# VHH binders against Protein DOG1-like 4 (DOGL4), part 104

Target 1, 232 residues: Protein DOG1-like 4 (DOGL4), of Arabidopsis thaliana (Mouse-ear cress) (q84jc2)
Amino acid sequence: MSKMRNLVEEKFLEFYESWVIQLELYLHQLLIAHNNNTMSETELRHLISKLTTHHKAYYTAKWAAIREDVLAFFGSVWLNPLENACSWLTGWKPSMVFRMVDRLRKSRVVLVEAQVKKLEELRVKTKFDEQKIEREMERYQVAMADRKMVELARLGCHVGGESVMVVEAAVRGLSMGLEKMVKAADCVRLKTLKGILDILTPPQCVEFLAAAATFQVQLRRWGNRRHYVTHS
Below, E stands for the ipSAE of ESMFold2; O stands for the ipSAE of OpenDDE; V2 stands for 0.75 times the mean of E and O plus 0.25 times the DockQ between their complexes.

## First folded at step 11 (VHH)

Design zb1 (from z85 with T59Y; framework vhh_8fcz_2; at its last look DockQ between E and O 0.67; V2 from the best seeds 0.62)
Fold by ESMFold2, look of step 11:
Structure zb1 (fold): chain B 232 residues (1-232), chain A 121 residues (1-121)
Amino acid sequence: as target 1 above (232 residues)
Amino acid sequence: QVQLVESGGGLVQPGGSLRLSCAASGFTFSSYYMNWVRQPPGKGLEWVSGISRSGSYTYYADSVEGRFTIIRDNDKKMVYLQMTSLKTEDTAVYYCARYTDSGSLPGFDYEGQGTQVTVSS
């Protein structure tokens, strides 16, 4: 009934709020760099490095937290419903980021043929890795629906303390599988991000990072300021 | 109403120290990420430092990292900025601000008059 937050959720909620506020501050710097022709390549690389480090810090904290409670990351209390609806295995879908690159190419970013070829190779690799993870998710769903899990739930209702321990072990085993899938998805996200930043020039990286951060910040703000109940 | 009252500014020589205070009222202080921002002469607002609801996470602009320390006391509804190794470029009006997810980016909401810090030989 009432949704109570456990300690993992409370800690990560505070972390994530702070992390997004810092992302917002970096976005402000990216927008200044985006509109300012006077920044040196060294200054741009420093800013890009800051963003990269910031994203890695998120995954470091997340991976520590999912070890304790991976289920907290499905329907997370630190995300609004719009953010949760846009999640694929607890985060953004790696292949979708290439839509953003495509849109930037049409509006502002000029890519050399060598960059286009490398981006297409990365897009194919990313999609392949996604499909591999989706197959593993299907296997997980089959395991969850397996007769053994249903039988263990029935035993837990009618048998004493030994049955409780067996059920707890089975649940832990399934949670470990889910943890592996989440980490695999996160690794694809990190590889895709790094791959894009390695292919793009520093000014192009700033444009890409600004667009990505803008989307994430606006998704959060729009979802938080939703006036659905007030207007209807 | 929301009130943020900054104090503790003053004139100091380079290398000196100051501690700024911010007294908060009119809102649930412990529910907000809190910040220090500053406005140097002739420039716009710059973010200086931020601190999470419980104080567990603190953040600093590159220009002040290692020299400034942000602290909060939720019982007293206070935010502090301990400044050391002050430089001429730290000269500014310093404001306490709470974060909100409405309005401008970044979403700093400040109502105080600020406190002047002047670092000069």
Scores: ipSAE 0.631, ipTM 0.850, lowest interface PAE 1.5, mean pLDDT 84
Fold by OpenDDE, look of step 11:
Structure zb1 (fold): chain B 232 residues (1-232), chain A 121 residues (1-121)
Amino acid sequence: as target 1 above (232 residues)
Amino acid sequence: QVQLVESGGGLVQPGGSLRLSCAASGFTFSSYYMNWVRQPPGKGLEWVSGISRSGSYTYYADSVEGRFTIIRDNDKKMVYLQMTSLKTEDTAVYYCARYTDSGSLPGFDYEGQGTQVTVSS
């Protein structure tokens, strides 16, 4: 069945397409930087800053869109099925990025003991925060069978007039809860990313960001090919 | 056949302005993210600016942010680059480039022959 896109979906779709294209461009720069030992620390820091700014822009746009329709993000039409399947509360799972860090450790990058310790501490903290959110989400999902939802169920297919108002109220209530959860998750994502970047040296940051961006970009490309998805 | 034709380059003094144009043909123009890239003398290709399908979103390299403006006209199948406050380091061959989600990075599959921009006193 074809899903009709609402205005929020359409707008965010265009935004995301553009955003990902820019991410690919940045990825190219990251890869060059990674393979080029001639870049200065200042240049590397600048590149890192560009990426962090780009990510911040995503969340700025996301949060604005969520305020309008958070439900759009639970059926993200701008993502392919593979991307959606890999999504945790409308984005990447925070604990997943430590696999990227682990990749660094297996590469030619040498992490000092102090870095390893800090990364492990961050890992534990991230896991804790992630689990906390999951528990809250679980409670929320169980609680969805509240009075409003029961009322919605009672109405069945007979939605009209006053019934519409009841349904809208129910949806609003649900949306508010979901928005809270999504924001909480995004906060953990941002904190985790910042934490990692604060621990790593500029060259290590570049490699980490390159790995993360590569994963994201390839996931999209692979998913699009596999499912013949065309968003434009 | 996909075709991109750049124009509008020339010699200009520092602080001057130029407006580049790119005429597209042979494909559904409005379906593609369009870019400007440039190649300075003795250097590799550098991304300059990008614009979304509808033109609603634009991006710029840090080196040109605040000085360059990318615009597109989907009816005319044109992309423009308004350059202001030009610097000597902006000297390059400028290319219009179409984005592709296939192939190797960067995601450009077609570009024109380019137009020379020379900023010199």
Scores: ipSAE 0.588, ipTM 0.830, lowest interface PAE 0.9, mean pLDDT 90
ESMFold2 (binder alone), look of step 11: mean pLDDT 84; pTM 0.858

Design zb11 (from zb1 with D101S; framework vhh_8fcz_2; at its last fold request DockQ between E and O 0.65; V2 from the best seeds 0.00; counts 0 for: pae E 2.002 > 2)
Fold by ESMFold2, fold request of step 12:
Structure zb11 (fold): chain B 232 residues (1-232), chain A 121 residues (1-121)
Amino acid sequence: as target 1 above (232 residues)
Amino acid sequence: QVQLVESGGGLVQPGGSLRLSCAASGFTFSSYYMNWVRQPPGKGLEWVSGISRSGSYTYYADSVEGRFTIIRDNDKKMVYLQMTSLKTEDTAVYYCARYTSSGSLPGFDYEGQGTQVTVSS
């Protein structure tokens, strides 16, 4: 028995652990900025830029890693089971980020009518792009599964190297298709994030980024401590 | 049990350099993200820098980026802070801290006495 991870998994595990710790540090700064009315617009924009750069760094590292092993990102060793259960195509579901925007509208943040209209337009566009990717993923997975099932049935009647070669080609094709779909999903995530930050004012961006970072950090902490339950 | 011993502080002129050391014991050093935090006179703790388990990923507070370098040596169980272009505002007690996900945000765990850095002309 072996508990080995491949090199891609081990490197990304360390990267991701450090990236989330740094996100937690930025969250601390966001919470101070959210609760402190004396910060200048320049200071708020700088903090927002730090968060944006930090998120872009995640995708830069991720896209380098998926070139080497996209399958590592489906059921990732650097995520706990709760985090993995919440994943859609290796990340947060773009349309669901608008739940945090909706909470802003119901809390302390006042959105003007023009912002609300632009956010709803962005939500519709985001959902459309998301559904397009979901349809492509479903078609690809069904096609690959159908090919595997037919070949496995044929192999059950015969023994031959041709059947092994077809199965290996199908698996290789799936991995290549998955890389493209993961990148497409990540592009929707980045466009959605940018779109939201472009519509919101700097104080609103700070509150939004704080909510998003809180959700990610707390999901990780809750998932890691689920075994502390002392009674049922 | 857990022990973090900071050293290397002192009095230095603005523009000067100093290297802080932290000797770790009582835990599996190579399993922890390590940090430097500091407490300026009359102020609370502020985070300065962090370094990943292998040392491959480093992060810095805006006020020190480009001037400070964090380094670790897992064989010796040491973490260092190389400080250059020191400013009066860098005057503080510097603590070595490990990250833990238990407890507060951010989850820093520091046990040492710290080391005093004084930057004055």
Scores: ipSAE 0.541, ipTM 0.823, lowest interface PAE 2.0, mean pLDDT 84
Fold by OpenDDE, fold request of step 12:
Order: sequence, then structure tokens, then C-alpha cells
Structure zb11 (fold): chain B 232 residues (1-232), chain A 121 residues (1-121)
Amino acid sequence: as target 1 above (232 residues)
Amino acid sequence: QVQLVESGGGLVQPGGSLRLSCAASGFTFSSYYMNWVRQPPGKGLEWVSGISRSGSYTYYADSVEGRFTIIRDNDKKMVYLQMTSLKTEDTAVYYCARYTSSGSLPGFDYEGQGTQVTVSS
């Protein structure tokens, strides 16, 4: 029985589809800007701002949705299996963006020593934050299988009003913990992104954002083709 | 066969209003993200507006934000573009386009001939 998607999943599915389409549009603009080198610094900054605003909109929508049902994001029905496989705590792993920067450095982007130093500092900090979050998540995951949770699960199997209430309370508690962790992860993502953009020049930012968007869009497209997922 | 037929274009004065329509056929309309794009004289194609499958989410280019409104009717298989406060810069051939993930960036399919919008005093 195809589990009827809950309202949160349905709404976010449509949102995400639309959001990604808009990301593709911005990507197109980024590529034009990068390849033609005809835009002024002001124009580039404007384009960067549009992208950053777009990303902020995603997290705004996400955070609103996770308040309603954080568990929906651990299933992420709006993502294809490939996208899900690449997911870290319901999104991109923050440290991954540094690999993108490294790739760009090997190809077209020339960074000055001061930029390299700042990026390395940011990388170290980001990795530290990731590890901290992972440890906390592990605690929550282990707690799910603790004796108390097992007892609650057993109680939940019994038809009784009190048992249902206990199980619901436990699930709510876990959900709140997960929500905190997801938000923490998202904060690291946003801080990392901002940090990188603050270090890079406007042209470099455009190139970085284009690379990031390309990766995201192509991952989705390729994943959809592979698994015959039709997302509008 | 997929068809998109635009209509409603014309000559208007600056500050005027115009409503464009797009009739869709030959595909499951409600399954597609729909767009308006335009081609100004001597310029390339530019994206104007987009609307999600249900119409719940809409997006606009900066140049038209606050002035244009995109609406869709899935029962009638129609997409509309209400244009207000028109400017000379809005002069273009307007096209209705559906999004496709299989196409090159931007992923649009164009099946119509477009409709001419001319804003002139």
C-alpha cells in the first residue's frame, strides 16, 4: 500500500521541485556571467545575492516544515535515492564545499595566500562542528534503542490509551531532539557557505556557486534518470 | 502532440496592462512546472516567470517582480500572465514554456509561436 504522503511531505515536495527549477535558472545566469565576463562587480554581487537569498528561502521553508514533522526529512520523499545517499543530516555535508573549492583551484580559480589560509581555518572549524554534531546524533540514535524505548515500544503494542500516550510522548521527545540536530547541521551549512563567500572575490563566488549549483542539479537529474523518477 | 498556444499580446502604452494566455494540450498539464519567457528585439531569450504544478509557488524575474502575476488553471489547462505597469523594456515576444529535466539549461520546451507585446507611447 503506497503510504499516502503526509501533508508536510506533499507540500515540501512541490516546494523543493520548484526551488530546484529556480536554482537551475540561477545556474544558467551564473554560467553566463562566468563565461562572458561582461558583468560588472555590482552585477556579480547582485547575482550572488540572488543565490544566497534563494538558499535562505530553502532553509526558511525547511525549518518551518521540520517544526511540523522533522521525520519527513529523514525519509525525504522529494529526493531520489542518489540524492538521499549523498545526504548528511537531511542536507549537504558542509565540508564537501571545500572539496569543490579545491577542484576550482586546480582548474581556474587562483587564490592568494591569505585566502588559502582563511579557507583552511574555516575547513578545520567546519570539520570540528560536523564531528560534534555527529557525536550528538549518535547519542540520540543509541538512545532510541535503549531499555526505556524498548519498553515504550512494547507498551505501544498493547491496545490501551495510556500506552499510546507514552509512546507519543516518547516520539515527540525524539523528534524535538532530531529537530535540534537538523537545525544545528543547517547552521553549520549556512555558516560555512557564508564563510566561503566572504573569503572569495565576486568572480570567484560566481564560479563557486555555479559549481555547487551544477553539482546539485546534475545529481538530481542523473539520479532521476537512473531511477526513472519523474519530478517536475 | 504537445502544444502551447500563446495569445493576448498587443500594443499598449507605458503604464498600461495586458493579460497573456497560454493554452496547453497534448500532455498532463498539472504535472509540469510552467513558465513565461520573452525575447526582446535583438536580445536573447530571458525568463520572466514560473509557476509550480498546483500554482502554490510562483517566481518572477527581478525586472517584472511586483508588476506581473502568473496564474494557472489546471482544469482548463491554461497559464496566464497578468502584466501591469508595463514599460517599454517589456516589449518582446512572449512564450509559454514547460519545464523539462531532460533538456539543456534552462530546461524549457517551447511549442508555441509566441505572442507579441509592444509597449510604446
Scores: ipSAE 0.830, ipTM 0.931, lowest interface PAE 0.5, mean pLDDT 91
ESMFold2, look of step 11: ipSAE 0.514; ipTM 0.806
ESMFold2 (binder alone), look of step 11: mean pLDDT 84; pTM 0.853
OpenDDE, look of step 11: ipSAE 0.758; ipTM 0.902
ESMFold2, fold request of step 12: ipSAE 0.508, 0.529; ipTM 0.803, 0.812
ESMFold2 (binder alone), fold request of step 12: mean pLDDT 83, 83, 83; pTM 0.843, 0.842, 0.843
OpenDDE, fold request of step 12: ipSAE 0.821, 0.829; ipTM 0.928, 0.929

Design zb13 (from zb4 with S111V; framework vhh_8fcz_2; at its last fold request DockQ between E and O 0.67; V2 from the best seeds 0.70)
Fold by OpenDDE, look of step 11:
Structure zb13 (fold): chain B 232 residues (1-232), chain A 122 residues (1-122)
Amino acid sequence: as target 1 above (232 residues)
Amino acid sequence: QVQLVESGGGLVQPGGSLRLSCAASGFTFSSYYMNWVRQPPGKGLEWVSGISRSGSYTYYADSVEGRFTIIRDNDKKMVYLQMTSLKTEDTAVYYCAKYTDSSSTLPGFDVEGQGTQVTVSS
């Protein structure tokens, strides 16, 4: 049974597709910048700003969509199975980006001691924040067996009339909690990204962003090929 | 066979306007993100503008932002590029291109048409 996509899913699917296509364009520019040592600091900063703005636009759209239907993001029909498998609370896991930073360190990128120290501090903070969110999520999931959910279970398969109202209320309650968790996770993502970009030099930022964008784009491409996913 | 036919190019003075058209056939038009790209003389392909399947989302290169407008008509299988405040640096062959994730190149679009020449000169 082809799961009928709701309106939120359809809209966000189109948005995300467009957003990723633009990310590919930016990735191309980042790669050029990385390979071309002739770009001025001003030009690099401009490119970084464009990417930052692009990411902000994603979260703006996401938060608007979540407000309408947060549950859509736990199915994420706009993502392929591989992308979904790599998702933590409807997005990338914040601590994952530090692996990308580590890879930069192994490359010709020389980080000064002060940068290394700041990155480690940020890593610790990010991990702490992730764990906090995970604990809250766990608590929330355990608490899902609340009175409303028990009532839903009691009603069984007979959903009609007053039972529909009960179910709706239960779903609303769940959704509110989930929305809170997703927003919290997104905040950690944004803070982590900002933190990294604040620590790195413009050339380093470009390399980092290129790596991140490459990972995202390739994950999508590989996943689509493997699973023959057509979002049409 | 996928076919994209561009038209509407010509000679125009700086500050002038042109409207480019692209007629698409041979594929499910409404299922594809569409792009305009251009090739200036002696330069490589440059992305200009993109439009989502339904037309709800549009994007522009910095060089053309605020001056160009991309529009699509899925019923007619057409994509348009309204160009205003044209500059000499806008001189190029303009192509319509659909997005594809199967492309080995980034960004993922292929030029299939012959393009239309836009020349901005005083």
Scores: ipSAE 0.843, ipTM 0.938, lowest interface PAE 0.6, mean pLDDT 91
Fold by ESMFold2, fold request of step 12:
Structure zb13 (fold): chain B 232 residues (1-232), chain A 122 residues (1-122)
Amino acid sequence: as target 1 above (232 residues)
Amino acid sequence: QVQLVESGGGLVQPGGSLRLSCAASGFTFSSYYMNWVRQPPGKGLEWVSGISRSGSYTYYADSVEGRFTIIRDNDKKMVYLQMTSLKTEDTAVYYCAKYTDSSSTLPGFDVEGQGTQVTVSS
């Protein structure tokens, strides 16, 4: 039988399902805009703004939910196993988004050399920020083996108010650390997204956003309809 | 087996109001994101509005934002579209549709019913 879901998981599951469906609708508009050369710059900027607002709404909802239960975002019930396997600190890995940028360089929308240089600089900065977060995560993992955690293991076998209070304090400290790490990773994601959109022209932004949304929507659809599951 | 029956359409003057209804059967209604889509004369389908399983999250096309309200009643297996400040551009056949991620098309929704005609004319 499936495990019981708490209220945070149930609410975010509904939010995320609706959020991805709306992303799919925006993807349809992005694909029309990408293929239709009659859209004005004003129309393209409006669509880009809708996408950026949609992404910001995701992080607003996520950060509210994380304050209640950060662990729900590690192995999330609203993601299929494939989506969960692709997660890096509860989301897409910032440095890997440049695969979409590489796709732009092979498309009919040509990048100017100044844009290529700025994108490579952003890729390096993104990797640096990523590595900083990974070092901080490793430091937290090492802290779990420190003397305080060994003492907690000894106390965890005893009943009583004082022993329970020590365990609860240690768990709260770990959860706060994980919340900070997730928010830091999300900030790198937001900075990377903003940086890419600032460098690209509106038609290039539409192509980039279409590629990113396509990957996310298809990963979800494919993971829900695995080869051996859909042929049974 | 899936059945969606739209009703409530009619002839209305610009600035008027109308409420569309959709009765659902043949599936677990409360498990699905529901949509209104429309087909203007001589044009393809346009997405209008969507509503999450519990009704907690609603979304609207730019052209109808602020004028239309989508509502659902899971006990009665109904979805509604409350339309106000109607314009001649809103003239269309309106359909309700269930979202599915198994559709080969994007966006993934099924139009099953005959729809209901809304005509906004002076």
Scores: ipSAE 0.584, ipTM 0.833, lowest interface PAE 1.7, mean pLDDT 84
ESMFold2, look of step 11: ipSAE 0.566; ipTM 0.829
ESMFold2 (binder alone), look of step 11: mean pLDDT 81; pTM 0.821
ESMFold2, fold request of step 12: ipSAE 0.568, 0.562; ipTM 0.825, 0.821
ESMFold2 (binder alone), fold request of step 12: mean pLDDT 81, 81, 81; pTM 0.822, 0.822, 0.822
OpenDDE, fold request of step 12: ipSAE 0.831, 0.833, 0.842; ipTM 0.932, 0.931, 0.938

Design zb2 (from z85, 17 letters changed; framework vhh_7z1x_3; at its last look DockQ between E and O 0.54; V2 from the best seeds 0.00; counts 0 for: pae O 6.0 > 2)
Fold by OpenDDE, look of step 11:
Structure zb2 (fold): chain B 232 residues (1-232), chain A 121 residues (1-121)
Amino acid sequence: as target 1 above (232 residues)
Amino acid sequence: QVQLVETGGGLVQPGGSLRLSCTASGFTFSSYYMNWVRQAPGKGLEWLSGISRSGSYTYYADSVKGRFTISRDNAKNTLYLQMNSLQPDDTAVYFCARYTDSGSLPGFDYWGQGTQVTVSS
């Protein structure tokens, strides 16, 4: 990356690198669990819990960071271009995870009718929530050309003194709106994930989480290879 | 040449403590995530702990959480593992391992030769 990083970017970069390493370790465990039918249900549940906790930790860190600088997440220097290109409002698109579920269905995993029904209901709900957020985002983006933005445009390169304060105020206003949108999106992500895990059995959860983690890890690897990205 | 050298292993009684060190050379130590891994007799490799480049973030396996503490001194190119409340099942060869997510092959790319830790009465 050629651009100068701010403190939020630097801190979150380090966090994310560590977090991804841990994710890979969990992925290894998930794969073992998936391929080895010797693990008890209790052990599987424990592993699932570890993963869910790990994901929660990510959002905890994210939300702390976005309070300081939400704009950092719209550049996401800790991600490669491919990862960024696949991002929806600074993260994975909620409806995408159902493709992972579909993969389960095509595999040797047998979902009972009740599970299928619940998953479809969740899919519909998730899509609805996703679309709602998208509509709000559209409105927000159109509204960005408000008085503050006009003022920014007017100021141009003549930023100094009082002008700096105006710019800061404008940026803060924009950031607050963006933060709201990001949080809303994250809520849908978390709800969707929880919903899926609540519907699936422990073995199915392990397979689902393995698939999701694999996708995430591979996306990072593919992107790094393609763009020769070095984060630090 | 990248080199990792573990020291500090030995024989200790149950409940005892040891402090392992891993001295790194041949690379910019502060640029890498570092880890401790162990291998007990007849068992596979077990990840124990990791520490971020600056040391700001540390992680532990449940098996050692609350007992082991990972730390690093980047000025000395040294990784540490403080092991307290050692148990017989902690008997293993302990390795320090470098992690990289750069390029096309994320993972542990270099390991030390290991140091033997034996916990026995």
Scores: ipSAE 0.022, ipTM 0.338, lowest interface PAE 6.0, mean pLDDT 87
Fold by ESMFold2, look of step 11:
Structure zb2 (fold): chain B 232 residues (1-232), chain A 121 residues (1-121)
Amino acid sequence: as target 1 above (232 residues)
Amino acid sequence: QVQLVETGGGLVQPGGSLRLSCTASGFTFSSYYMNWVRQAPGKGLEWLSGISRSGSYTYYADSVKGRFTISRDNAKNTLYLQMNSLQPDDTAVYFCARYTDSGSLPGFDYWGQGTQVTVSS
C-alpha cells in the first residue's frame, strides 16, 4: 500500500526544514570563525554551545514524534532520496562520524598522541555498540515475523472490529520494538558526538562542526537538485 | 517582481519599543522561511531572527532573545519584528530577507532596502 502523509509527518516536515535552515545559518558563523584570527576562546565555546543545543533540539523533537509514529522515520517524507539512502536506523550510522575526523587529520587538524588514543578507544566502543544494536534488531525482526504469522492465521477466520483490534495490536508491537532500536541508535550517536567534542579542543571542535554541517547542508542541496532532475 | 518593503523604523528613546513590518509581493509569501537582519554603523550584517513558513518555529540570536519577537501574517503577506527594551547598541538599518537553498551561503536571495532604527542616548 502506498505511504500516506499524516499529521506527524506534516509537522515534522516543517520542523526539519526549519532546523536544517538554521543549521546552515550556524554554518555561516562557523565558517567566519574558521577564517577569523580574532575569535576568542569564549566566543568559540559559545558557538559550540549553540550548535550543541541545536542538535539536542533535533533529538528532543524526534523522540517526541517517534512516540506517535516511528514508522514515519523509515523513508522520511522530509528527506530527499539521497538522504534516505544514507540512513541507518533513521540517521547517520554513528561510526560514520569518524570518517570526518580522519579527513580533518589528513588536512587541517593536528592531534596530539593522547587525543589520537582517546579517539581510537571511542571508535572501537562505537563500533561495538553498533554491532550490539544490529544483533538486537535481528532478534526483533525474527520475533515479529513469528508473531505476524500467528496473527495472520487468526485473521483468516474473523471479520469486523475484532480483526481490526488484533491487527492494530500487531502494528503497535512492531512500532514499539522499532522505537526502542531507534532510540538506542540515537543514544550511541549522542554519546559519540559528545565524546568527540570532549576530546577535541575548542578550535578543533569548530573545525569538526563546520565540516559536519557543510556535509549535511551540501548533501541536502545536492540531493534536492538531483531529485528534481531525475523526477522530471 | 519580487519585492520586500520594510516600514516602522525611526528614532526612539532607550527602553522604548518599535514594531517593524515587511510587506512582501511578487511571490508566494507563505512558502518561505523569513528572516530579520541588521547592520549597525560600520559593522557587518547580523542575523537576528528567523521564522518558519507557518510561523510555528522561531529562532533568535542571543543578542535579541527575550526582547524581540518575530511573527508573520500569511494572509497579509507581512513579516513583523516587535522590538522592546531598545538600547543604543540596537541602532542599525533593519532588513527583512527571504531564505532559499538555491542561493549562495547564507541563502538569502532577496532583501528589502531596509529601515533605519536609531536609539538615542
Scores: ipSAE 0.480, ipTM 0.791, lowest interface PAE 2.4, mean pLDDT 81
ESMFold2 (binder alone), look of step 11: mean pLDDT 89; pTM 0.891

